# VH-VL binders against Large ribosomal subunit protein uL30 (rpl30): the designs that were tried, part 4

Target 1, 158 residues: Large ribosomal subunit protein uL30 (rpl30), of Saccharolobus islandicus (c3nh88)
Amino acid sequence: MVELLGIIRIRGWAKAPWYINETLEMLRLRYNFNTMMYPKTSQILGMLNKVSPYVTWGEIDPDTLKLLIIKRLETAKGDKVSDSYVKEVLKIENIDTMVKQLYEGKIYLHKLDQYFKLPIRLHPPKGGFKGSVKRPYKNKGEFGYRGDKINELMRRMM

## First folded at step 4 (VH-VL)

Design r100 (from r30 with heavy chain S57Y; framework fv_rolinsatamab)
Fold by ESMFold2-Fast, scan of step 4:
Structure r100 (fold): chain C 158 residues (1-158), chain A 122 residues (1-122), chain B 107 residues (1-107)
Amino acid sequence: as target 1 above (158 residues)
Amino acid sequence: EVQLVQSGAEVKKPGSSVKVSCKASGYTFTSYYMHWVRQAPGQGLEWIGEINPSGGYTNYNQKFKDRATLTVDKSTSTAYMELSSLRSEDTAVYYCARDFSEYGWGDAFDIWGQGTLVTVSS
Amino acid sequence: DIQMTQSPSSVSASVGDRVTITCKASQGISSWVAWYQQKPGKSPKLLIYAASSLQSGVPSRFSDSGSGTDFTLTISSLQPEDFATYFCQQANSFPYTFGGGTKVEIK
């Protein structure tokens, strides 16, 4: 089993140092509300800590990932993802199998850009952010590591 | 003792196929992408494709996608590259190479096989 | 496809020289560049990867710089074992592509 981190860019158009913009681009988080998913590794965590004022992240669960795929992920042509599409391009039964294989490390979202439009684009959260996007999650803000609470936020942005 | 050991040199006729093996040892085979790269004599490096050994999912260079097939055997920690419809221009040293990062993050190649010379001649 | 244009194609140098090899991407690749050394009859050896990370066991005289489209590999004080061909590689987009190589030759 692979631990997966869901990552959302929550701070948009602000003048940032070049190295911050470079790292955000490497993570495929060029625009506000762009979201990606990566295996939890020390390398990814190092990049996230470097850009933490601009992103929030935590461990995504299978139910949230399935909703993300159904509601927000698009095919390369811009259509919604269906069971028939994943069968066609990934040669697997359906979206549920895709989710299972992502957690098993058999496929990784960041390697599937030939088949899906990445990064995923989310809506602003329903009801707005609870705290300031310019403060850390730990101190009543929104940016940085938020553990399993990433799932609640992602669902509000779908 | 992380290493990749490839099968021996091959001489093939035009129109035939070749299958090169790459046996991995000293690391968790399924945690690292395996890449295939070729180098024609005196020339540069050309990326053929990659495979996730855990699920068998592949990404190919479009130039090779209709002729190259990448597979793995997890029980023996062995990766394979098959290239079909061989032409004289396919004469090259073929390398397998491991992605340096777990789970394909970074896509640089830290461990390389010794190379397999494939000669295509009539 | 992203084209990686490497220059020069060859350079003649003496032990102790500072050698600079450049690599230009046809479009932005952020910091997704790696550098390799290859000696005759041997597999390439990874020197530097992703955002100037020096591979374990590679001497500190090897360094890189650049971002976006323009990248440089520098050998600060060339040693006898450094005469080899050097390649850059981008990992930003499929297919991954290599530069044409720079042969560092004895003057």
Scores: ipSAE 0.629, ipTM 0.863, lowest interface PAE 1.7, mean pLDDT 90

Design r101 (from r30 with heavy chain G55E; framework fv_rolinsatamab)
Fold by ESMFold2-Fast, scan of step 4:
Structure r101 (fold): chain C 158 residues (1-158), chain A 122 residues (1-122), chain B 107 residues (1-107)
Amino acid sequence: as target 1 above (158 residues)
Amino acid sequence: EVQLVQSGAEVKKPGSSVKVSCKASGYTFTSYYMHWVRQAPGQGLEWIGEINPSEGSTNYNQKFKDRATLTVDKSTSTAYMELSSLRSEDTAVYYCARDFSEYGWGDAFDIWGQGTLVTVSS
Amino acid sequence: DIQMTQSPSSVSASVGDRVTITCKASQGISSWVAWYQQKPGKSPKLLIYAASSLQSGVPSRFSDSGSGTDFTLTISSLQPEDFATYFCQQANSFPYTFGGGTKVEIK
């Protein structure tokens, strides 16, 4: 099972070089606080390293994933996701089953455009960012890889 | 219209401090980072540092880190740069400039203040 | 620090001329370069950012080409209002650094 990465765009509308914009578009991270999930593959990691100054990412856990679906994910029409909606469009029991299948890599969020509004839009973090969004996480900033600390940040942005 | 209006020219003695203000209008002050740049004869343009108005967090050019202090007053949409232990070589025009990008690094400075001439002389 | 080397330091030109200014970074900066125009007694004005993106309101006669370490600002047909000093700037890493400037003077 490949781990699931949560990715948040944290650098706002900056006219980035064309290749950075192209990569951000491919990742569906066009606007600040856009959030997506992708399997942790060498291809995805390569893309993230290329756009590192614009994003932060890490391994999402199932509890954070469930909270993201309940609080921030919207149906294609802009409604909140419900157990009934998940059963109707995905033909699975409920949101808990959806979380399990996403986490296990049996379904991928980025393949579900027909049913959900993507990318997911987060709020600015409660209390603001703790470090500079213009510096790498490793150097007391916010961008780039942050491991499991992505879960804490995501919860502050819901 | 988006504007940055700086305080007036200053004449200071060596060893003193100067504090330059930069009042922003026409945009959401806390959404854009503010930079300070000086232009000294023979040295060209030098980046002093930046401040995140929403957080108050700063990044400095190491050349100025021990003497420069960047602050903001959100209630008046005003940014400040204080430079201490002034020397003759600090004689320059000091500019505040808005980061191009909302909430993050814009890789450029799109709106500039008119500049403040600071003269350090004995 | 990344050093930005501009050439020439000055150029004498006539209205209608094509003017080129070169900027070289001491390290790879990808496309993280911006160009500014400064007239005597005035603040710098942003012309180009991210190596090739023209700032809103800037005439199309201004363009940049390059990537990595070598960048060129071109003014395709010089106008009277273009006589000014031009600066490049890298935004790849702190501290942000500027080129020494190129003064475009009336021939």
Scores: ipSAE 0.006, ipTM 0.496, lowest interface PAE 14.3, mean pLDDT 85

Design r102 (from r30 with heavy chain G56D; framework fv_rolinsatamab)
Fold by ESMFold2-Fast, scan of step 4:
Structure r102 (fold): chain C 158 residues (1-158), chain A 122 residues (1-122), chain B 107 residues (1-107)
Amino acid sequence: as target 1 above (158 residues)
Amino acid sequence: EVQLVQSGAEVKKPGSSVKVSCKASGYTFTSYYMHWVRQAPGQGLEWIGEINPSGDSTNYNQKFKDRATLTVDKSTSTAYMELSSLRSEDTAVYYCARDFSEYGWGDAFDIWGQGTLVTVSS
Amino acid sequence: DIQMTQSPSSVSASVGDRVTITCKASQGISSWVAWYQQKPGKSPKLLIYAASSLQSGVPSRFSDSGSGTDFTLTISSLQPEDFATYFCQQANSFPYTFGGGTKVEIK
């Protein structure tokens, strides 16, 4: 079992240093509300810490990931993801099996861009952000690590 | 020590298939993608594809998609590349190489097999 | 496919020289570039990845610069063991592609 990090870009660019923009692009977080999922590794955490003022992240749970796939992930053609599509392109039974295999490390979202439009694009959060996107989550803001509260935010942005 | 050991040289006729093996040791086999790259004599490197040993998921260079098949045997920590419908221009050294980063977040290949020369001649 | 154009194709150099090899991507690849060294009859060896990270055990005389489309590998003071062919590689998108190689040979 690998831990999965859900990451959302929550701040658009505004004269950011080039190395921050490059790191965001490498994470596939070029535009505001772009979201991706990556295994929790020291490499990913290092990149996230470098760009922390522009993103928020935490451990995504299986129920939230399933909703993300159903409501926001699109096929390469721009259609909603269905059980039949998952069976056709990934050769696995359905979306539930896809979620299980993502947590088992048998497939990774960042390797599936032949079949899905990545990054996933979320809506602005329902009810707006509760704190400033220019302040860290740990200090009554929104950016940076937020642990399991990433699931709550993602659900508000679907 | 981390190492990849490949099967020996092969001489094949045009139209046949070849299957090259790559035995991994010294690391958790299922945590790293395995790549296959070839190099024709005196030429540059060409990426064939990658496989996730944990789930057998693959990505191929479209140039090889219809002829290359990447598989793994987890019980022996061995990766395989099979190339079918061989032509003289497939004569090359074939390498297996490990993605440097766990879980396929790699952007480079840090450990390489010694290479397997496949010669296609009649 | 992203083309990686490497130059020069060969360079003659002496021990102690500064050697510069360039690599141009046909489209933006951010910092997803890696550099390899290959000696005759041997497998490639990873030198640098993600356009800045020196692989463990690689001498500090190897360095790189660049982002986006233009990248450079520099060997600050060429040693006898550095005579080899060097390749760049992009990992921005599938299929991964390599430059044509630069042979660094004795002058």
Scores: ipSAE 0.521, ipTM 0.838, lowest interface PAE 2.4, mean pLDDT 89

Design r104 (from r30 with heavy chain Y103F; framework fv_rolinsatamab)
Fold by ESMFold2-Fast, scan of step 4:
Order: sequence, then C-alpha cells, then structure tokens
Structure r104 (fold): chain C 158 residues (1-158), chain A 122 residues (1-122), chain B 107 residues (1-107)
Amino acid sequence: as target 1 above (158 residues)
Amino acid sequence: EVQLVQSGAEVKKPGSSVKVSCKASGYTFTSYYMHWVRQAPGQGLEWIGEINPSGGSTNYNQKFKDRATLTVDKSTSTAYMELSSLRSEDTAVYYCARDFSEFGWGDAFDIWGQGTLVTVSS
Amino acid sequence: DIQMTQSPSSVSASVGDRVTITCKASQGISSWVAWYQQKPGKSPKLLIYAASSLQSGVPSRFSDSGSGTDFTLTISSLQPEDFATYFCQQANSFPYTFGGGTKVEIK
C-alpha cells in the first residue's frame, strides 16, 4: 500500500512566480486553504517540494480522512456527502467503506471530480497558526512537510 | 518487456455486444490505471473510460456510460472492455493503454495494446 | 467537454525542416497536455506528457511549449521516421479528449 498525503495551501500570494502558480494549479491548490489528498509518490513529492513555501503536507490518517469527508467534502451539487450518495455514485456501501477504499488505494480523490467538488475548502485554523506561514515547519514555521502533525492541523481547519 | 496484448479482430451485428481483452505483462498490474480509447477509420482518438485495477473503480466518458463496461481479472493481469448495443458508428480500432504514472496521477498513456478492430455491419 | 483544436490538419515538409503543430484547449488545462505520434496501422506512441517531460527513448528534436489553453509541439529537424500523424490530449478533466490530429507528409 502507498501512503496518502494530506496537503493544504496555507499562503495565498498573488506575486508568486509563474511556474509556482502553474504547479499549485495542477495540484488543485489555486486558493488559500484548498486541500487535496494524493498518493505519496516521488512525482507528488517533487511537485510539493517545488511549491513548499505555499503548502504544508503530511501523512493523513483514516480518522482525519473520515472527518474531512463528513465535515468538508461536498457533492458536485454542493450538498454534504451522505451514505446514500456514496452508494449511488461510487457503488459502495457507505462513507466508512469510502474512507477504507481511499486509504487502501482502491479509489483516489483526484479521480472523483465528476461526483464531488474539488478541491476541498478548509477554514482558517481555529486559534490561528501557531507559527509563521512564511517559515518552514522544521524551523518553527508552518510550511512544508510536517508528518503526522498534518492531522492535527486539518482538524483545526474543519 | 512491458506489454499489452489484445484479443483478435471481431465482426459483429448491430444490437450485439463485444468484449475485448487486454493482457498486461512486465509491470505491477494493480499500480497503474488502464484506459480504453477507440479510433474510427480515418478519425481521431476517443476516450472511453478508465479502471483502477486495484479496486475495480471506473470512470466513463458519458457518451459510453450506458453501453461500456470495464472490468479486470487481477489473477491473470487482464483488462476487459465490453461494449453493448453495437451500432455501425462503433466500427473502430479499440485500444487499451496504460497510464504513464502510478495510481492515476498523470493520465497520459505510455504503453498501448496493438489494437482490436471491431467491425459492426448492417 | 473540453474541445482540443489542432492546426494545421496537415503539413507537407522536407527532411531537416522545423515543424510546428498547435493545439488549443476550449478552457484552461494548466500543463495537462500530452503529445502522441501515430504511424499508419500502428498504435499511438507517447512523445511528451505533462510538464514538458520527454518520454524515454523519444529523440530530443521533439519538444513542446505552452500552458493554460495554447500548446505547441515542435520537431526541430524533421527526420524520415517522423512522417506520421500527431495528436494532442488533455488530462485536466473528464472525459479526456484528443485533438483532431495533424498529418505530417513528405513534400
């Protein structure tokens, strides 16, 4: 199984270089607080490192993934996701099964834009950011790789 | 080394169905999406759909969603495309093609089958 | 659906010529464009994929440029084996769509 990365855009800067904006758009992270999930591959890691001053990422766990789907993911029509909707469009039993299959790589969020509004939109974190969004996470800031601490941040932004 | 080998040509009557196979070898079958694309004589390429061989999840071009069924058999590393309610306009070469990137990230097709000609006669 | 419009439909060229093929998307597709070469009776061959990455084994005379809606495939010095039909493809949105093709013919 390949791990899943949760990725959040945390800096909306209009004067970013052209190639940075293009990479962010390819990741579906055009606006601040846009969030997506991708399998942890060398291709995705390469793109994230290229735009690291604008994003934060880490390995998402199943509990956080379920909360993201229930609280923030919207159907293509803008409604909250329900068990019946998942059954209708994905042909699987319910949201719990969807979470399991996403985590196991049997389905991928980036392949589901016919059925859900992507990217997912988060709110600013409850209580604000703890560090500067202009500094790396590893140096008392917020951007870049943060490992499993992405789950804590995502929950504060739901 | 990495190869996709398709089943042979088919001649079908209008209203019937056809099932084309695509046997993969030389790579991890479940790590790459498989796509199906057709090309009518003298025409361009038209995307039919894709399947994740790991879970069997599919996405279809709406034009084909009521008639096309994509499946896989992981034990034989074989993908299948079935097209029902055949019409004369379905006469085309049908290709299976592998996504170039693992886990469906890229959606460009680096390895293609040799193609299967399906002829639908009146 | 995103429409991919290729121009020209055909071009006559000589060995050593620079050949340019253009592809226009009906809406923004970022860098999600791929280019293919197809010879008569054969399957398409991937030349270039997203982010202008040249597929392994493809000669360096093939290059592409563009982003958003306007894309170009360039063959810097045409060789005899390059006479073929070329297609662009967008991978930004379902359904994935191809351009109508450009036939590169010997002059």
Scores: ipSAE 0.629, ipTM 0.869, lowest interface PAE 1.9, mean pLDDT 90

Design r105 (from r30 with heavy chain E102P; framework fv_rolinsatamab)
Fold by ESMFold2-Fast, scan of step 4:
Structure r105 (fold): chain C 158 residues (1-158), chain A 122 residues (1-122), chain B 107 residues (1-107)
Amino acid sequence: as target 1 above (158 residues)
Amino acid sequence: EVQLVQSGAEVKKPGSSVKVSCKASGYTFTSYYMHWVRQAPGQGLEWIGEINPSGGSTNYNQKFKDRATLTVDKSTSTAYMELSSLRSEDTAVYYCARDFSPYGWGDAFDIWGQGTLVTVSS
Amino acid sequence: DIQMTQSPSSVSASVGDRVTITCKASQGISSWVAWYQQKPGKSPKLLIYAASSLQSGVPSRFSDSGSGTDFTLTISSLQPEDFATYFCQQANSFPYTFGGGTKVEIK
């Protein structure tokens, strides 16, 4: 079982230094509300800490991941992801099996560009952000690590 | 002052490749993403892809992914689009266009090249 | 792919008229829409981005409204230089897609 981080870019329309922009691009978080998922590793955490003023992240749960796949992930051609599509391209039974294999580390979303349109694009959150996107989550803001609360935010942006 | 100047019109045979250039001036070339868009005569606009001139990373429209290659030459502030395996339906005006915000913050195109007509005929 | 449907495909209008162009996305695109003006033989010109922000140098008679799937570009009092083709563009998802265009021609 791997721990998976859901990451959302929450600060667009802001001039960023070149090294921040390079890291955001490596994470595929070039545009505001771009969303990606990665296994929780020291390398990924290092990159996230470097770009923390522009992103928020936390551990995504299986229910939220399934909703993200159903509601926001698109096939390479821009269609909704279906059980039949997953069976045809990944050779596995359905979306539930896909979620299971992502947590087992048998497949990684960030390596499936040929089958899915990445990064995922979310809507602005329903009700707006509760704090400032220019302040850390721990200090009444929105950016940086937010643990389990990433799931609540993602659901408000679907 | 800010402008994009493209190479001249091309006439190509079916099955060949074309490489269009786009020379940028009046701004920091590596700070803005470059997009490529085509328009068949009398038709609408179709997005081909984008490139980050700083790192060279690209995103393509799936329709063109197997045939289009976007590159840059930072020393001359020039972007290139190469399209291979040309067919008659590739006859179009090809535009380069700058992202409206630096560092990939934007998703609209504020500065456009003048266009390059590519005609594919035997 | 997200399909952008523009209506009307063409409209005949006189100087001083109010012109309204509609753009409908096949899926929700939030506010990620831009509007362009293109004159014959010329490149497109950005008018409005992110469904709310007027580009620098664009006259105030141009405005837009809408969110989600339905968007409108309005020219409050048409001027001679406004006769052109107008396009909407979504930036919510790759590939970016454009509407089919609306030609605003003199009556």
Scores: ipSAE 0.006, ipTM 0.494, lowest interface PAE 13.5, mean pLDDT 85

Design r106 (from r30 with heavy chain E102K; framework fv_rolinsatamab)
Fold by ESMFold2-Fast, scan of step 4:
Structure r106 (fold): chain C 158 residues (1-158), chain A 122 residues (1-122), chain B 107 residues (1-107)
Amino acid sequence: as target 1 above (158 residues)
Amino acid sequence: EVQLVQSGAEVKKPGSSVKVSCKASGYTFTSYYMHWVRQAPGQGLEWIGEINPSGGSTNYNQKFKDRATLTVDKSTSTAYMELSSLRSEDTAVYYCARDFSKYGWGDAFDIWGQGTLVTVSS
Amino acid sequence: DIQMTQSPSSVSASVGDRVTITCKASQGISSWVAWYQQKPGKSPKLLIYAASSLQSGVPSRFSDSGSGTDFTLTISSLQPEDFATYFCQQANSFPYTFGGGTKVEIK
């Protein structure tokens, strides 16, 4: 089973050095509250550490991923994702099977942009951020690695 | 025309409090964080804190946390800084300044008030 | 707190000279540095923010360089209106902190 990282851009305007902006673009996190998901690899972790003041990330769980697909992911036409759409375009039985295959590494969300609008766009968090987006999560802020707590934040932004 | 206009100079006794106002115009007041910075005569700049005018949430420099209170009045687009238990070393020009970017995402302060001199007499 | 050490504290230069001011952070701040100009009796004016982005209306003779802990503000050809004190500021973490300032005096 592949560990999947959910990543949210939480700092929008800051003009970083070109290599940081390039890395944010490569991760498809150009605008504030853009959200992507990637397999947890050394390459992805290296990229995230480079851009950590602009993003927060952690391990997404299957329940949160399913909610993200149902509530926030859009088809290429801008419609909600349904079981019938997933069956038609991915040849996968339903959304539950799609979630399973993402964790099995059989499909990658970031390679499905012909079928879905990527990156996913979230709402600002319900109730606002608890800490400053200009401080790391470990120091009462919001940016950087937050482990399992990414799931709580994502649910507040759906 | 985007501008911040502060209240006039104050002369206070040690132990008293001062409340400085900062009236914003020419932009959406609730979209930009407001910062407060002071400068003792002939000295450098010292950050006091920030406030989100939309929700009223604040972050303070630990040095001022026990004595500074930042507030806003959205109906008048006015920010306030109150500093209590004044000491002679609090004699300084106090500035309000707008965060460059909406919603506190900015890195810098692009619009500054003209400053308010607060003198604490010995 | 992140300490911003600015040098020199003052410099005297002639019109047309290249002036450099340095700013050192006590820990890594990536590109989160801004530069301000303050003329006597006036509020600070933002010159440059985050990774060499020049504020609107600021002349191109002002530039900055650096990342991590070491930063430099350069005035390529000093003009009479550049008589002022210059400050660096970090925005990496709270509290925001400023350098001690560099006074540029026209000879």
Scores: ipSAE 0.006, ipTM 0.517, lowest interface PAE 13.7, mean pLDDT 85

Design r107 (from r30 with heavy chain A108Y; framework fv_rolinsatamab)
Fold by ESMFold2-Fast, scan of step 4:
Structure r107 (fold): chain C 158 residues (1-158), chain A 122 residues (1-122), chain B 107 residues (1-107)
Amino acid sequence: as target 1 above (158 residues)
Amino acid sequence: EVQLVQSGAEVKKPGSSVKVSCKASGYTFTSYYMHWVRQAPGQGLEWIGEINPSGGSTNYNQKFKDRATLTVDKSTSTAYMELSSLRSEDTAVYYCARDFSEYGWGDYFDIWGQGTLVTVSS
Amino acid sequence: DIQMTQSPSSVSASVGDRVTITCKASQGISSWVAWYQQKPGKSPKLLIYAASSLQSGVPSRFSDSGSGTDFTLTISSLQPEDFATYFCQQANSFPYTFGGGTKVEIK
């Protein structure tokens, strides 16, 4: 089983060193509320720590991932993702099986560009952010690592 | 010690197929994508495709999609590339190469096999 | 497909020379570029990746610059073991593509 990190960009345009903007672009988080999912590795964590004032991340759970796929992920042509589409392009039974295989590390979202529009685009959170996006999550803010609380935030942004 | 060891040179007739093996050692085989790249004599490098050894999911260069088949045998930590309907233009050294980072994050190739010369003649 | 155009195709140089190799992508690739060294009869060796990171064990005389579409590999003071062919590669999108190569030869 692979630990998966859900990552959301929560701070828009800002005058920042070029390497920060480059790192965000390489993570496919060019615009505010762009979201991606990556396996939890030291390399990904290093990049996230470098850009932590602009993003929030944590371990995404299977229920949240399934909702993300159903409600926000789009096919390459801009349609909603369906069981039939998943069967046609990935040759697997349905969305539930897709979720299972993502956790098993048999497929990775960031390798599926030919089939889906990436990055995923989220809405601003319903009810707004609870804290300041300019402060770390652990200090009454929103940016940086937030553990399993990423799932709650993602659901408010779908 | 991380290494990739490929099968030996092959001489094939036009219209036949070839299957090249790549045995991995020194790392967790299922954690890194395996790539296949070829180089015709005196020419540059051409990416054929990649495979996730964990599930067998693949991405191909469209130029090779109808002829190339990438597979793995997890029990022996071995990757295979089969190329069918061979033509003289397929004469090249074929390399397997490990993805730089775990789980397909960095699509650069840090560890390469020694190469397998495939000659397609008459 | 993203085309990687590499220049020059060959360069003659002496030990101690500064050597510069250029690579142009037909589309923006951010920093998703890597450089490889290949000696005759050998497999390629990764030198630099993500347009800024030197692979472990690679001498500091190798460096690169650029982002987006224009990239440069520099060898600040050429050594005898550096005579080889160099290739750039883009990792931005499928299919991954390589430059045509630059052969660095002894004068």
Scores: ipSAE 0.643, ipTM 0.863, lowest interface PAE 1.6, mean pLDDT 90

Design r108 (from r30 with heavy chain G106S; framework fv_rolinsatamab)
Fold by ESMFold2-Fast, scan of step 4:
Structure r108 (fold): chain C 158 residues (1-158), chain A 122 residues (1-122), chain B 107 residues (1-107)
Amino acid sequence: as target 1 above (158 residues)
Amino acid sequence: EVQLVQSGAEVKKPGSSVKVSCKASGYTFTSYYMHWVRQAPGQGLEWIGEINPSGGSTNYNQKFKDRATLTVDKSTSTAYMELSSLRSEDTAVYYCARDFSEYGWSDAFDIWGQGTLVTVSS
Amino acid sequence: DIQMTQSPSSVSASVGDRVTITCKASQGISSWVAWYQQKPGKSPKLLIYAASSLQSGVPSRFSDSGSGTDFTLTISSLQPEDFATYFCQQANSFPYTFGGGTKVEIK
């Protein structure tokens, strides 16, 4: 099993170098507060490090994943995700089973764009950011790797 | 050595089904998506579908959705493509191909089987 | 579906020539393009992925450029083993689609 990374874009559109914008688009993080999940691989980590001043990421847990699906993920038509929709399009029992299979790597969000609107859009965090989005998380800021604290931030943005 | 070895050529009648196998070796079978691509004689490449060998989840080209079935056998590191209701225009070389990146990130294909010629004739 | 239009359909070239193959996507695909080489009777071989990742064992004379909708594969100095058919592929959206191919043949 590979760990899942939750990734949020936290710095908006600017006149950034083309390679930064291209990498953000490849990660499906074109606009501020876009969020995606990807398996934690050296390839994904390399891309994230390249665009680290614009994003924050860490390991997502199953509880946060379930809330993300229930509160923010939309069907291809723009409706909320329901157990019946999951059963119809993924041929699995319900949202809880979907969460379990995503966490276990039996299905991946980045392979489901036929059925769901991607990227997921989050709200600005309730209470605002604690630190500067122009400073790294490790140095009292917000961008870059933040480990399991990504779950806390995601919950404030749902 | 990473390689994919496919089953041998098949000659089928219109309306029948064919099942092609693809045996993987030299890597962790469940870490890479497996794709199926066909090529009619003298023509271009056409993507049929993909399967996640870990869970068996699939995505199909809509053109093949109702006729193609992709499966895997993890115990033998073997992928299968079955195509039903065969027509003359299904005559092609069928390839299995491994996704370049782990867990289906790239959707580009670095290791290919040798191909299986399927001929549909009356 | 995203259509990949490849040009030219064929090109006649000599050893040492610079060969340029162009691929145009009907919609934006960012840098999600792969290039393949196929010799008669053989399976395709991945040359380059994500518009710059040269695969292991692929000579440095192969390079690519482009983003969005217009992409180019360049062979800077054609060698005898490079006479083959080349295909582009978009990896952006289902279903994944290939260009029609460019046959690089001896002049």
Scores: ipSAE 0.610, ipTM 0.864, lowest interface PAE 2.0, mean pLDDT 89

